# Ledger of designs, part 8: VHH binders against Uncharacterized protein YNL108C

Target 1, 262 residues: Uncharacterized protein YNL108C, of Saccharomyces cerevisiae (p53929)
Amino acid sequence: AIENIYIARHGYRSNWLPKGPYPPPPTGIDNDVPLSEHGVEQAHELANYISKLDVKPEMIFSSPFYRCLETSKPTVEALKIPLYVDRGVGEWYKPDRPIIPEPATHEVMSKFFPSMISPDWEPSIIPSNKGETEEDIFERCHKFWPVFIDRVERKFPNVKTIMIVTHAATKSALGMNLLKFSSAKEPIDNKGTFIRNGSCAIDKFELVKGENESIPFEEREWKLTMNGNTSFLTNGEEMNWTFMNAFEAGSDADIKARRAAE

## First folded at step 2 (VHH)

Design e07 (framework vhh_8emy_2)
Fold by ESMFold2-Fast, scan of step 2:
Structure e07 (fold): chain B 262 residues (1-262), chain A 123 residues (1-123)
Amino acid sequence: as target 1 above (262 residues)
Amino acid sequence: QVQLQESGGGLVQPGSSLRLSCAASGFTFDSYAMHWVRQAPGKGPEWVSSISYSGGSTNYATSVKGRFSISRDNPSKTLYLQMNSLRPEDSAVYYCAKSWYPRTGYSYYFDSRGQGTQVTVSS
């Protein structure tokens, strides 16, 4: 049974730099942007941090978006663990977005990340190609967990620790569903604490109850023991995002608003 | 030590063509995406074009699309930029740049760039 789940956000995007020009997406797909050099450095710092943890991930499940694969690569190399792509932990796009990007195929991803992406993993859930409301992405992550955990435990019965590499909104929705909240906009405690989603921030969820895989996901209890940890990054927390924000995480509008504020 | 050396710039009339070259050394050239960026006087750097490590994929800034063509010769470790129908606004120092990681995505802040080659388009 899975006892530990790490959930990390991708590193600093190339298009988040204060001034262009910005590199084109390597895949040519709208919003499939690569990391900046700074983001790549964050990914290495994350890998170094994870390599020194007492409880290390035994495999990674990544969003199909280029930035998440790039973020995962140093950890895959440091730990020599398999990486699978699951579209179910992909990016959140609002329904009013002009284009809802379809992520790269396994063939295309494998050309950019040769020998890194393991075959034989079907998406646990596929995000709507018409975009998602806040309620839709929360429901996607609600539906994701029981399917995903069942499949992981059936295919890898001896695995206890996994890592998911994803996006800010998805990371929040996944974590809040693990903690059995009904909305991503609720605080996780009575002190007003929210899940932190800086670039390359990492959460850790530990199983409290339900260590037997025969116990359905709905009956398992999880605790958050690491909340968006960025202490290992040279520049600390950057680009934190929550569902209290008006804009999609990392969108042009989000970046403009952040620069205007500070 | 990564070294990139640009050449081929010069003073030309509007409507003319130039071919820039970048000689690379100190790394496995055929494993890295390469880029051309330019900087005009009093302006910040502007990305111009990119090419994948194999040469199979190319991208261009909107301002140069249809006029410029990026290419590479991996055996000779050379990057090229063919510039056609040059305009006064193309006047800039042109730099070639290497992506950070082999066979991965593009990264703007590359770990090295060359000294640049001056292109001046004037009547």
Scores: ipSAE 0.000, ipTM 0.145, lowest interface PAE 16.2, mean pLDDT 86

Design e08 (framework vhh_8emy_2)
Fold by ESMFold2-Fast, scan of step 2:
Structure e08 (fold): chain B 262 residues (1-262), chain A 122 residues (1-122)
Amino acid sequence: as target 1 above (262 residues)
Amino acid sequence: QVQLQESGGGLVQPGSSLRLSCAASGFTFSSYDMHWVRQAPGKGPEWVSSISTGGYSTNYATSVKGRFSISRDNPSKTLYLQMNSLRPEDSAVYYCARGPYYKWGSEAFDIRGQGTQVTVSS
């Protein structure tokens, strides 16, 4: 059974810098923006941190978006572990968005990240091409887990620790589903604590009940032992996002609202 | 050499239909969202329609919803706009455009073609 799940958010986006001009997406796809130079440095700091952990990921499952692949690269190189792309942990887009970005194909991703992306992994779930409400992304992550874990355990029966590299909203929805909450907008405790989603922040979930593979994933119990850890980053936590925010994580509207509040 | 070339415009009467085509070359067409933008004499550019890389997501300006249909054929590297129930106010030069970068909208387009003239007149 999988015993440890790390979930990390991508690094600082190029379009989050105070001043443009911003580079166009390498793939040409709307919202498929790369990391800033600062974000690349965060990705290296994350890789260095992970390389010193007692329990290291044995493989990475990344969102197909460029920023998540770019964030994953230093860890892939440091640990020499395989990386698979799963569209099921892709970005959240609201239904009122003019166009829902369709992620790059395996062919296109492999041109930008040669020899990094392993073949032979089908998406566990495909996000709606009509966008998602807050309820929709929570339900996507709810459906993702049993399909995903079953496939991982069948294909890699000796693997105990995995890492998912994804986006703020998806990271929260995945984590809240592992903890058996009914929505992504609830605190995880009676003190008002939420999952923290800074750029390159990393969560750790540990299995506390259900190590027997005969127990269905839905009946397993998980504990959050690392909540959006950014202690290893030179600049600490940046760009934290929760479902209490009015805007899509990292959108132009989100950035404008943050700057207005400063 | 990155190039977009529109065709299919013409002079038609109100209520008529036209199908515009845009031939792409010099880049991986299947990797880009594509758009149709129009510009009438004396007016700024107006976004008309968008289509995602694989054709699974489409959107339309309110003024053309229900009358226009955008589609693409990735193997032939061609973008289409089927225009039905044409009105005088649809008269404009129609451009196909590649993009967007990091912001969605007409101003965010990476490259556009030379355009094809559509005139709807009695």
Scores: ipSAE 0.000, ipTM 0.261, lowest interface PAE 12.9, mean pLDDT 86

Design e09 (framework vhh_8emy_2)
Fold by ESMFold2-Fast, scan of step 2:
Structure e09 (fold): chain B 262 residues (1-262), chain A 121 residues (1-121)
Amino acid sequence: as target 1 above (262 residues)
Amino acid sequence: QVQLQESGGGLVQPGSSLRLSCAASGFTFSNYAMHWVRQAPGKGPEWVSSISWSGDSTNYATSVKGRFSISRDNPSKTLYLQMNSLRPEDSAVYYCAKGRSYYYTGYPEYRGQGTQVTVSS
């Protein structure tokens, strides 16, 4: 049974730099932006950090968006582990967004990341093509977990440690659901602590109870032992995001609001 | 449906001890923080104590600190409150309450039917 789950946010996006012009998405898909050079450096620092951990991921499940695949690449190469794409951990887009991006197909992703993306993994859940409210993405992650864990454990019964590479909102919703909260807007402790979502930040969740194969996922107990760790990054925590803001994580509106607050 | 059943209350003299129990069902007990809340006649509810999902972390109201001890037995799905050196001011209906998560955050989500504790000479 799965005993450890790492969840990481992608690295610094090219369109987060204060001055353009920005490179167009390699896939031509709206919002499928690549990492900045700085983001690529963060991805390498993340891979180096993970390679030195006592408990290392045995496989990666990535969002289909270019930035998440790009963030995963150094870790895949360092650890020589398989990577699967699961649309269920894809980006959050609000319903009022003019276009809800459809992520690249396996064929398209494989052209940009040759020999990295393993076939034969179907999405555990597909995000709505009409966008999601804050309640919708929280519910998507709630539904994701039992389907996803069951499929992982059936296909890979000896795997104990996995890593998910995703986006800020999805990372928070996944973690808060794993900890059995009813909303992504609640603090995780009595000190007002929230899950931290800096670029290339990594969480670790450890199984406390429910390792037995006969125990349903919903009855398992998880503990957050690493919260959005960025201590290994040269520039520390950058671009932290929470649901306390109304904007999509990393959107132009989010960036403008963040800059106005400085 | 979440069910919480308190027991162990009674009429005792000042200086006595009592142990309250709360049997939980309808949810995964070991996944949630648990609380004890009391309400005296004519007064609003007063938070007494909290315990994390694992039992490793506990908190107490200043009025009971050093006298009361909260504990839990996850295998039996039971929450306890050991009350020592009871005072007339401790007289109240004591309620077991389910937290919203593993961590102690904000106010309890659910509470049970209560058990009466009366401390009188």
Scores: ipSAE 0.000, ipTM 0.106, lowest interface PAE 20.6, mean pLDDT 86

Design e10 (framework vhh_8emy_2)
Fold by ESMFold2-Fast, scan of step 2:
Structure e10 (fold): chain B 262 residues (1-262), chain A 124 residues (1-124)
Amino acid sequence: as target 1 above (262 residues)
Amino acid sequence: QVQLQESGGGLVQPGSSLRLSCAASGFTFSSYYMHWVRQAPGKGPEWVSSISSSGGSTNYATSVKGRFSISRDNPSKTLYLQMNSLRPEDSAVYYCATESYWRGPYSYSTFDYRGQGTQVTVSS
């Protein structure tokens, strides 16, 4: 049974830099934004950190978006582990967005990341092509977990530690569902602690052992032992996002609001 | 320079009602989720309720669900908590809070709240 789940947010996006112009997405797909050079450095720092952990991931499941694949690459190279793409951990887009981006195909992704993306993994769930409300993304992650874990455990029965590389909203929704909360908008404890979602921040969830070790997924208990850890990054936590912001994580509107609040 | 100023507390008998207010300044209030948090003597802070930036979504701690109602007025930058059917266990200092996006590179996961809070005491 899976005992450890790491969940990381992608690195610093090229469109987050204060001054443009920004290059077009490598894939030509709207919002399929690559990392900045700073983000690439964060991805290397993340890989270095992971390579020194006592419990290392044995495989990565990444969002199909370029930034998540780019964030994953240094860790894949450092650990020599397989990477699979699962659309179920893709980006959150609101229903009123003019265009809901369709992510790149396996062929297109493999062109930009040769020999990195393993075939033979079907999405555990496909996000709506009409966008998602905050309730919809939470429900997507609720449905994702039992399907995903069952498929991982059936295909890889000896694997105990996995890593998911995703986006800020999805990372929060995944974590809050794993901890059995009813929404992504509440704190994880009575002290007001929220899941932290800085660029290249990493969570760790550990399975509660004993009576819960071999029960059905719906009855398993998890504990959060790293919350959006960025201590290994030269610049620490950057671009934290929560559902407290009115805007999509990392969007132009989000960036403008952050700069206005400075 | 986020500033939050709570008011409306007092001493009331069990079964009474109170309405708390929080005046916000120094940030774009209409863009942030807002919370009510309370702290009883000798206890850590306890989350009470949350409201989305638009006011369209609300959440409540199990202990107050059905008795308390959170609301906001974005034009006046004010957060409210309507407390009905008050019980002795509701006695605490109540704080309004928001999570800071701007704490810098070494920030900790916690509510950011300021001011003295407003004391609610429920006893005969």
Scores: ipSAE 0.000, ipTM 0.167, lowest interface PAE 16.9, mean pLDDT 84

Design e11 (framework vhh_8emy_2)
Fold by ESMFold2-Fast, scan of step 2:
Structure e11 (fold): chain B 262 residues (1-262), chain A 121 residues (1-121)
Amino acid sequence: as target 1 above (262 residues)
Amino acid sequence: QVQLQESGGGLVQPGSSLRLSCAASGFTFEDYAMHWVRQAPGKGPEWVSSISWSGGRINYATSVKGRFSISRDNPSKTLYLQMNSLRPEDSAVYYCAKAYYSGYRLTFDPRGQGTQVTVSS
């Protein structure tokens, strides 16, 4: 059974820089923005940090968006582990968004990340092409876990530690579902603590109950032992996001609100 | 045993330059972002500058931007701070530090003795 799950947010986006012009998405897909040079450095810092952990990921499951693949690349190279793309951990887009981006195909992703993306992994769940409410993304992540864990354990029975590279909203929804909360807007303890979602922040979840591939996911208990850790980054935590915000993570509205507060 | 040893401080006139050094031992220096933090008399610690493990990302406090330059030499396990156009308000004990999380707050870990910088006429 899977015993350790790392969940990391992608690095600092190119469109988060104060001054443009910003590079166009390499894939030409709306919102499929690359990392800034700063974000690439954060990805290298994350890879270096992971390489020094006692318990290292044995494989990565990444969102199909360019920024998540780019964030994953230094860790793939440092650890020489396989990377699979799972659309089920893709970005959150609200239903009122004018365009709901559909991520690049395997062929397009492989053009930009040659020899990095492993074949033979079907998505555990496909996000709605009509967008998602806050309840919808929480439910997507709720449905994701039992399908995903069962498939990982069937295909890779000796794997104990995995890493997911995703987005702020998805990272929160995944983590809160693992901890069996009913909403991503709840604190995780009686002290008002929330999951932290800075750029390249990494969570660690450890299995408390269950050591057998036959134990149903619903009977497993998980504990959060790292919450959005950014201590290894030169700038520490940047661009933290929560569902308490009215904005999509990393949207123009989100960026404007943060800069107005500085 | 983690050791950080700062040096290069001194008494200088306003407008002068100083180069601070931090010799690290007892840990894999090349794997950590490093920081300079200073503490002036009667004040709390103030972050000055940071550099990533690779040297690719560098940041400065607004009070020193354009005057100070941080750098590192990973093979020799040494961190540097070049301080130009020094002002009386730069007077402080300077520490090099790693950072860690204390709960959910980024905290600096200045383990060395620090090096005293005094800027006065």
Scores: ipSAE 0.000, ipTM 0.239, lowest interface PAE 13.7, mean pLDDT 87

Design e12 (framework vhh_8emy_2)
Fold by ESMFold2-Fast, scan of step 2:
Structure e12 (fold): chain B 262 residues (1-262), chain A 125 residues (1-125)
Amino acid sequence: as target 1 above (262 residues)
Amino acid sequence: QVQLQESGGGLVQPGSSLRLSCAASGFTFSSYWMHWVRQAPGKGPEWVSSISGSGGSTNYATSVKGRFSISRDNPSKTLYLQMNSLRPEDSAVYYCARELWKGYYTSSHYGMDVRGQGTQVTVSS
């Protein structure tokens, strides 16, 4: 049975740099932006950190977006573990967005990340192509978990530790569902603590004592033992996002608001 | 087959109390969050209250908090809603609903897809 789940946010995006103009996405897909050079360095720092952990991931499940694959690459190379793409941990887009980006196909992604992306993994759930409300993304992650874990445990019965590489909103929704909260907008404790979602921040969820593979996923209990950890990054936490923000994570509007506040 | 049977509604005066019941069958009752939802004539459904499988966690709509109390008896597979200090605005058909996913709770109305026949509550003089 899966005992440990790491969930990490992608690194610093190229379009988050204060000085433009920015090059178009490598795939030509709207919003499929690559990491900045700084983000690539964060991805290497994340890989170095993970390589020193006592409990290491045995495989990675990544969002299909370019930035998440780039973030995963140094860890794949350092640990020599397989990586699968699951659209179910893809980016959140609001319904009022003019275009909801459809991520690159396996063929296209494999041209940019040769020999990295394992075949033979179908999406556990597909995000709506009409966008998602805050309730919709929370529900997507709620539905994702039992389907995803059942498929992982069936295909890889000896695997105990996995890592998911995703986006800020999805990371929060996944974590809050795993902890059995009813919303991604509530604190995880009585001190007002939220899941932290800095660029390359990593969470760790551990299975509570007493569970085993005969217990259905829905009946398992998890605890958060690492909350958006960025202590290993040279610049620490950057670009933290929560559902309390008015704008989509990492959007142009979000970036402008952050720059104005500085 | 999942079945839910609501009862306990009626015509009462403002300030009165009622206790609604929902008898469940066809699933492992103690493993699911349960919900109360109401619908007044000409209005959409409104979520009222939720309770975890063990009964250890409860949630209430702001409009009923402090007046209503949700509870469950897992051995008898029954969900309850104790309604105190009833107001004309509480008049509606009350439905119990099972959470779609075993062991989880969603904030979405889609999480409350299994409904019984409902029980009518009318609060008027």
Scores: ipSAE 0.000, ipTM 0.128, lowest interface PAE 17.6, mean pLDDT 85

Design e14 (framework vhh_8emy_2)
Fold by ESMFold2-Fast, scan of step 2:
Structure e14 (fold): chain B 262 residues (1-262), chain A 122 residues (1-122)
Amino acid sequence: as target 1 above (262 residues)
Amino acid sequence: QVQLQESGGGLVQPGSSLRLSCAASGFTFSSYAMHWVRQAPGKGPEWVSSISDSGGRTNYATSVKGRFSISRDNPSKTLYLQMNSLRPEDSAVYYCAKLGYYYSSWTPFDYRGQGTQVTVSS
């Protein structure tokens, strides 16, 4: 049975730099933005941090978006573990967005990340191709967990520790559902703490109750033991986002609002 | 220097309505999203509602959706929360809030006012 789940956000995006020109997406897909050089550095710092943990991930499940695969690469290389792509942990796009991008196919992803992506994994859930409201992404992550955990435990019965690499909104929605909250907008404690989602921030969830595979996901209890940890990054926490923010994580509107606040 | 001042709270009976106001100063109000957050005794802060800088986008916590309406008047630098069909569980101190560029270690909101008390009871 799975006992430890790491969830990390991708590194600093190339289009978050103060001044362009910004590189076009390597895949040619709208919003399939690569990391900046700084983001690649963060991904290496994350891999170094993970390589020194007592409890290491045995496999990675990544969003299909380029930035998440790029973020995962140094950890895959450091730990020599398999990586699977699951569309169910993909990016959040609102229904009013002009284009809801279809992520790259396995064939296309494998051309950019040769020998990294394992082919034998079906998506646990597919995000709507018409976009998602805030309620929709929260519900997607609610439905994701029982399907995903069951499939992982059936296919890999000896695996106890996994890592998910995803996006800010998805990371929050996944974590809040795992802790059995009813909304991504609730604090996780009585002090007003929210899940932290800086670039390359990493959460750790540990199983408290339900150590047997026979116990259904709905009866398991999880504890957040690491909240958006960025202590290992040279620049610390950057680009934190929560559902309390007015704009989508890392969108042009989000970046504009952050710079206006400076 | 950001300053936020809430008003409009009070003691009301279940099923009543209240309109909260927040007067903002010290920043370009029309350029920032604004939020309402509430805190009941012994509980952490609960996000209630948010509104974009233009007023074109609004969001609500599930617990208040359909009953509360957030709005703003950028010329007067005022944020509003219209609360209808109030329930005992809505009793809390209500804060007008603005996110800073960096989040505090305590809360996701760097700037909050003094709050206005809403008590729904008979």
Scores: ipSAE 0.000, ipTM 0.165, lowest interface PAE 15.5, mean pLDDT 86

Design e15 (framework vhh_8emy_2)
Fold by ESMFold2-Fast, scan of step 2:
Structure e15 (fold): chain B 262 residues (1-262), chain A 122 residues (1-122)
Amino acid sequence: as target 1 above (262 residues)
Amino acid sequence: QVQLQESGGGLVQPGSSLRLSCAASGFTFSSYSMHWVRQAPGKGPEWVSSISSSGSYINYATSVKGRFSISRDNPSKTLYLQMNSLRPEDSAVYYCARDRWLPYYSGSFDYRGQGTQVTVSS
């Protein structure tokens, strides 16, 4: 049974830099934004950090968005572990967004990341192409977990540690569901702590000891032992986002609002 | 052409049981994941339970886990929700909802029925 789950946010996006010009999306897909050079450096620092952990991921499940694949690449190369794409951990887009981006197909992703993406994985859940409310993304992640864990444990019965590479909203929704909270807007403790979502921040969830591996996922208890860790990054925590923010994580509106607040 | 018709709701006392049914027509029922969703007056919709197209993956909201059981009969194109140990907070209109063309979930509902009212009174 899976005993450890790492969940990481992608690195610093190219459109987050204070001055353009910004590179167009490599895939040509709207909002399929690549990492900045700084984000690539963060991804390398994340890989170096993971390579020194006592408990290392044995495989990665990535969002299909370019930035998440780019963030995953240094870790794949350092650890020589397989990477699968699961659309179920993809980006969150609100229903009122003029365009809801469809992520690149497996064929297109494999052209940009040759020999990195394993073909033998079907999405555990596919996000709505009409966008999602805050309640919708939370429910997507609620539905994702039991399907995803069951499939991982059936296909890879000896695997104990996995890593998911995703986006700020999805990372919060996944973690809050794993901890059995009823919304992504609740604090995780009685001190007002929230899941931290800096660029290349990494969470660790550990299965509570003493449970039988045969029990259903929904009966398993998890503890958060690492919350949005960015201590290994040269510049520390950057671009933290929570559902308390006014705009979608990393959107142009979000960046404009952050700049106006400075 | 797609139709979902819920039935089985009613007025019951706390601690009672009800079995809801949803009759599906106009599509290949066995190809879709199905959901139960409920909505109380003045509240947004709350997801209750889901079942994959094959029946192999079943999920429940924490609030109903251990009390409700979802099942499906693909030959008869019917979805069921067995509700035990009902509580006043379970009072809501219950909707049968179809997921998209996927063996699992899509995180969205493309069709839902007209609903069946469940009222649990003290």
Scores: ipSAE 0.000, ipTM 0.112, lowest interface PAE 20.4, mean pLDDT 85

Design e18 (framework vhh_8emy_2)
Fold by ESMFold2-Fast, scan of step 2:
Structure e18 (fold): chain B 262 residues (1-262), chain A 122 residues (1-122)
Amino acid sequence: as target 1 above (262 residues)
Amino acid sequence: QVQLQESGGGLVQPGSSLRLSCAASGFTFDDYAMHWVRQAPGKGPEWVSSISWSGGSTNYATSVKGRFSISRDNPSKTLYLQMNSLRPEDSAVYYCAKRGYSYGYKYYFDYRGQGTQVTVSS
């Protein structure tokens, strides 16, 4: 059974720099933005940190968005582990957004990341092309986990540690569902702690109960042992996002609100 | 387990230069970004400069930018701060630091060394 799950947010986006013009998405897809040079450095810092952990990921499951694949690349290279794309850990887009971006196909992404993306993985769940409410993304992650874990354990029975590279809202929803909470807006303890989602922040979840693969996901118990760790990054935590922000993570409105709060 | 030993401070005249050193042990030095933090009497700690694990990226506080230069030597596990054009307001105890990790907190600097005193005065 899977015993350790790392979940990391992508690095600093090119469109988060204080002043444009910003590079167009390499894929031509709306919102499929690449990392800034700073974000690429964060991805290298993350890879270096992970390469020295006692318990290392044995494979990566990444969001199909360019920034998540770019964030994953240094870790793939450092650890020489396979990377799979699972649309189920893709970005959150609200239903009232004018365009809900369809992520690049495996074919397109493989042209930008040659020899990195393994072909033999189907999405555990596909996000709605009509966008998602806060309840919808939480439910997507709720449905994702049992399907995803079952498929990983059947296909890779000897794997104990995996890493997911995703987005701020998805990272929170995944973590809160793994901890069996009913909402991404709840604190995880009586001290008011929330999951931290800085750029290249990494969570670690450890299995407490349910080490036998025959035990269904709903009967397993997980503990968050590392919450949005950015201590290894030169600039520490940047661009933290929570569902309390009210804006899509990384949108122009979100960036403006973040800058005003600084 | 983290041990940091700063050295190189002293009493100097305005306009002088000093090079501070920090010898690190008890952790894999080349895995972490490293930082210089200073504290003058009666004031809180002030971040001075940061350097990435590889040395490829550096940042400086506005007050020292253009005058100070941070560098590192990973094989010897040593962090440096070259301070030029020193001013009386640079007088402080200088600490080398790595970022601490604390569950639920944003971040903090972990500077457990004795520090090295820099006094700029004639």
Scores: ipSAE 0.126, ipTM 0.599, lowest interface PAE 5.6, mean pLDDT 89

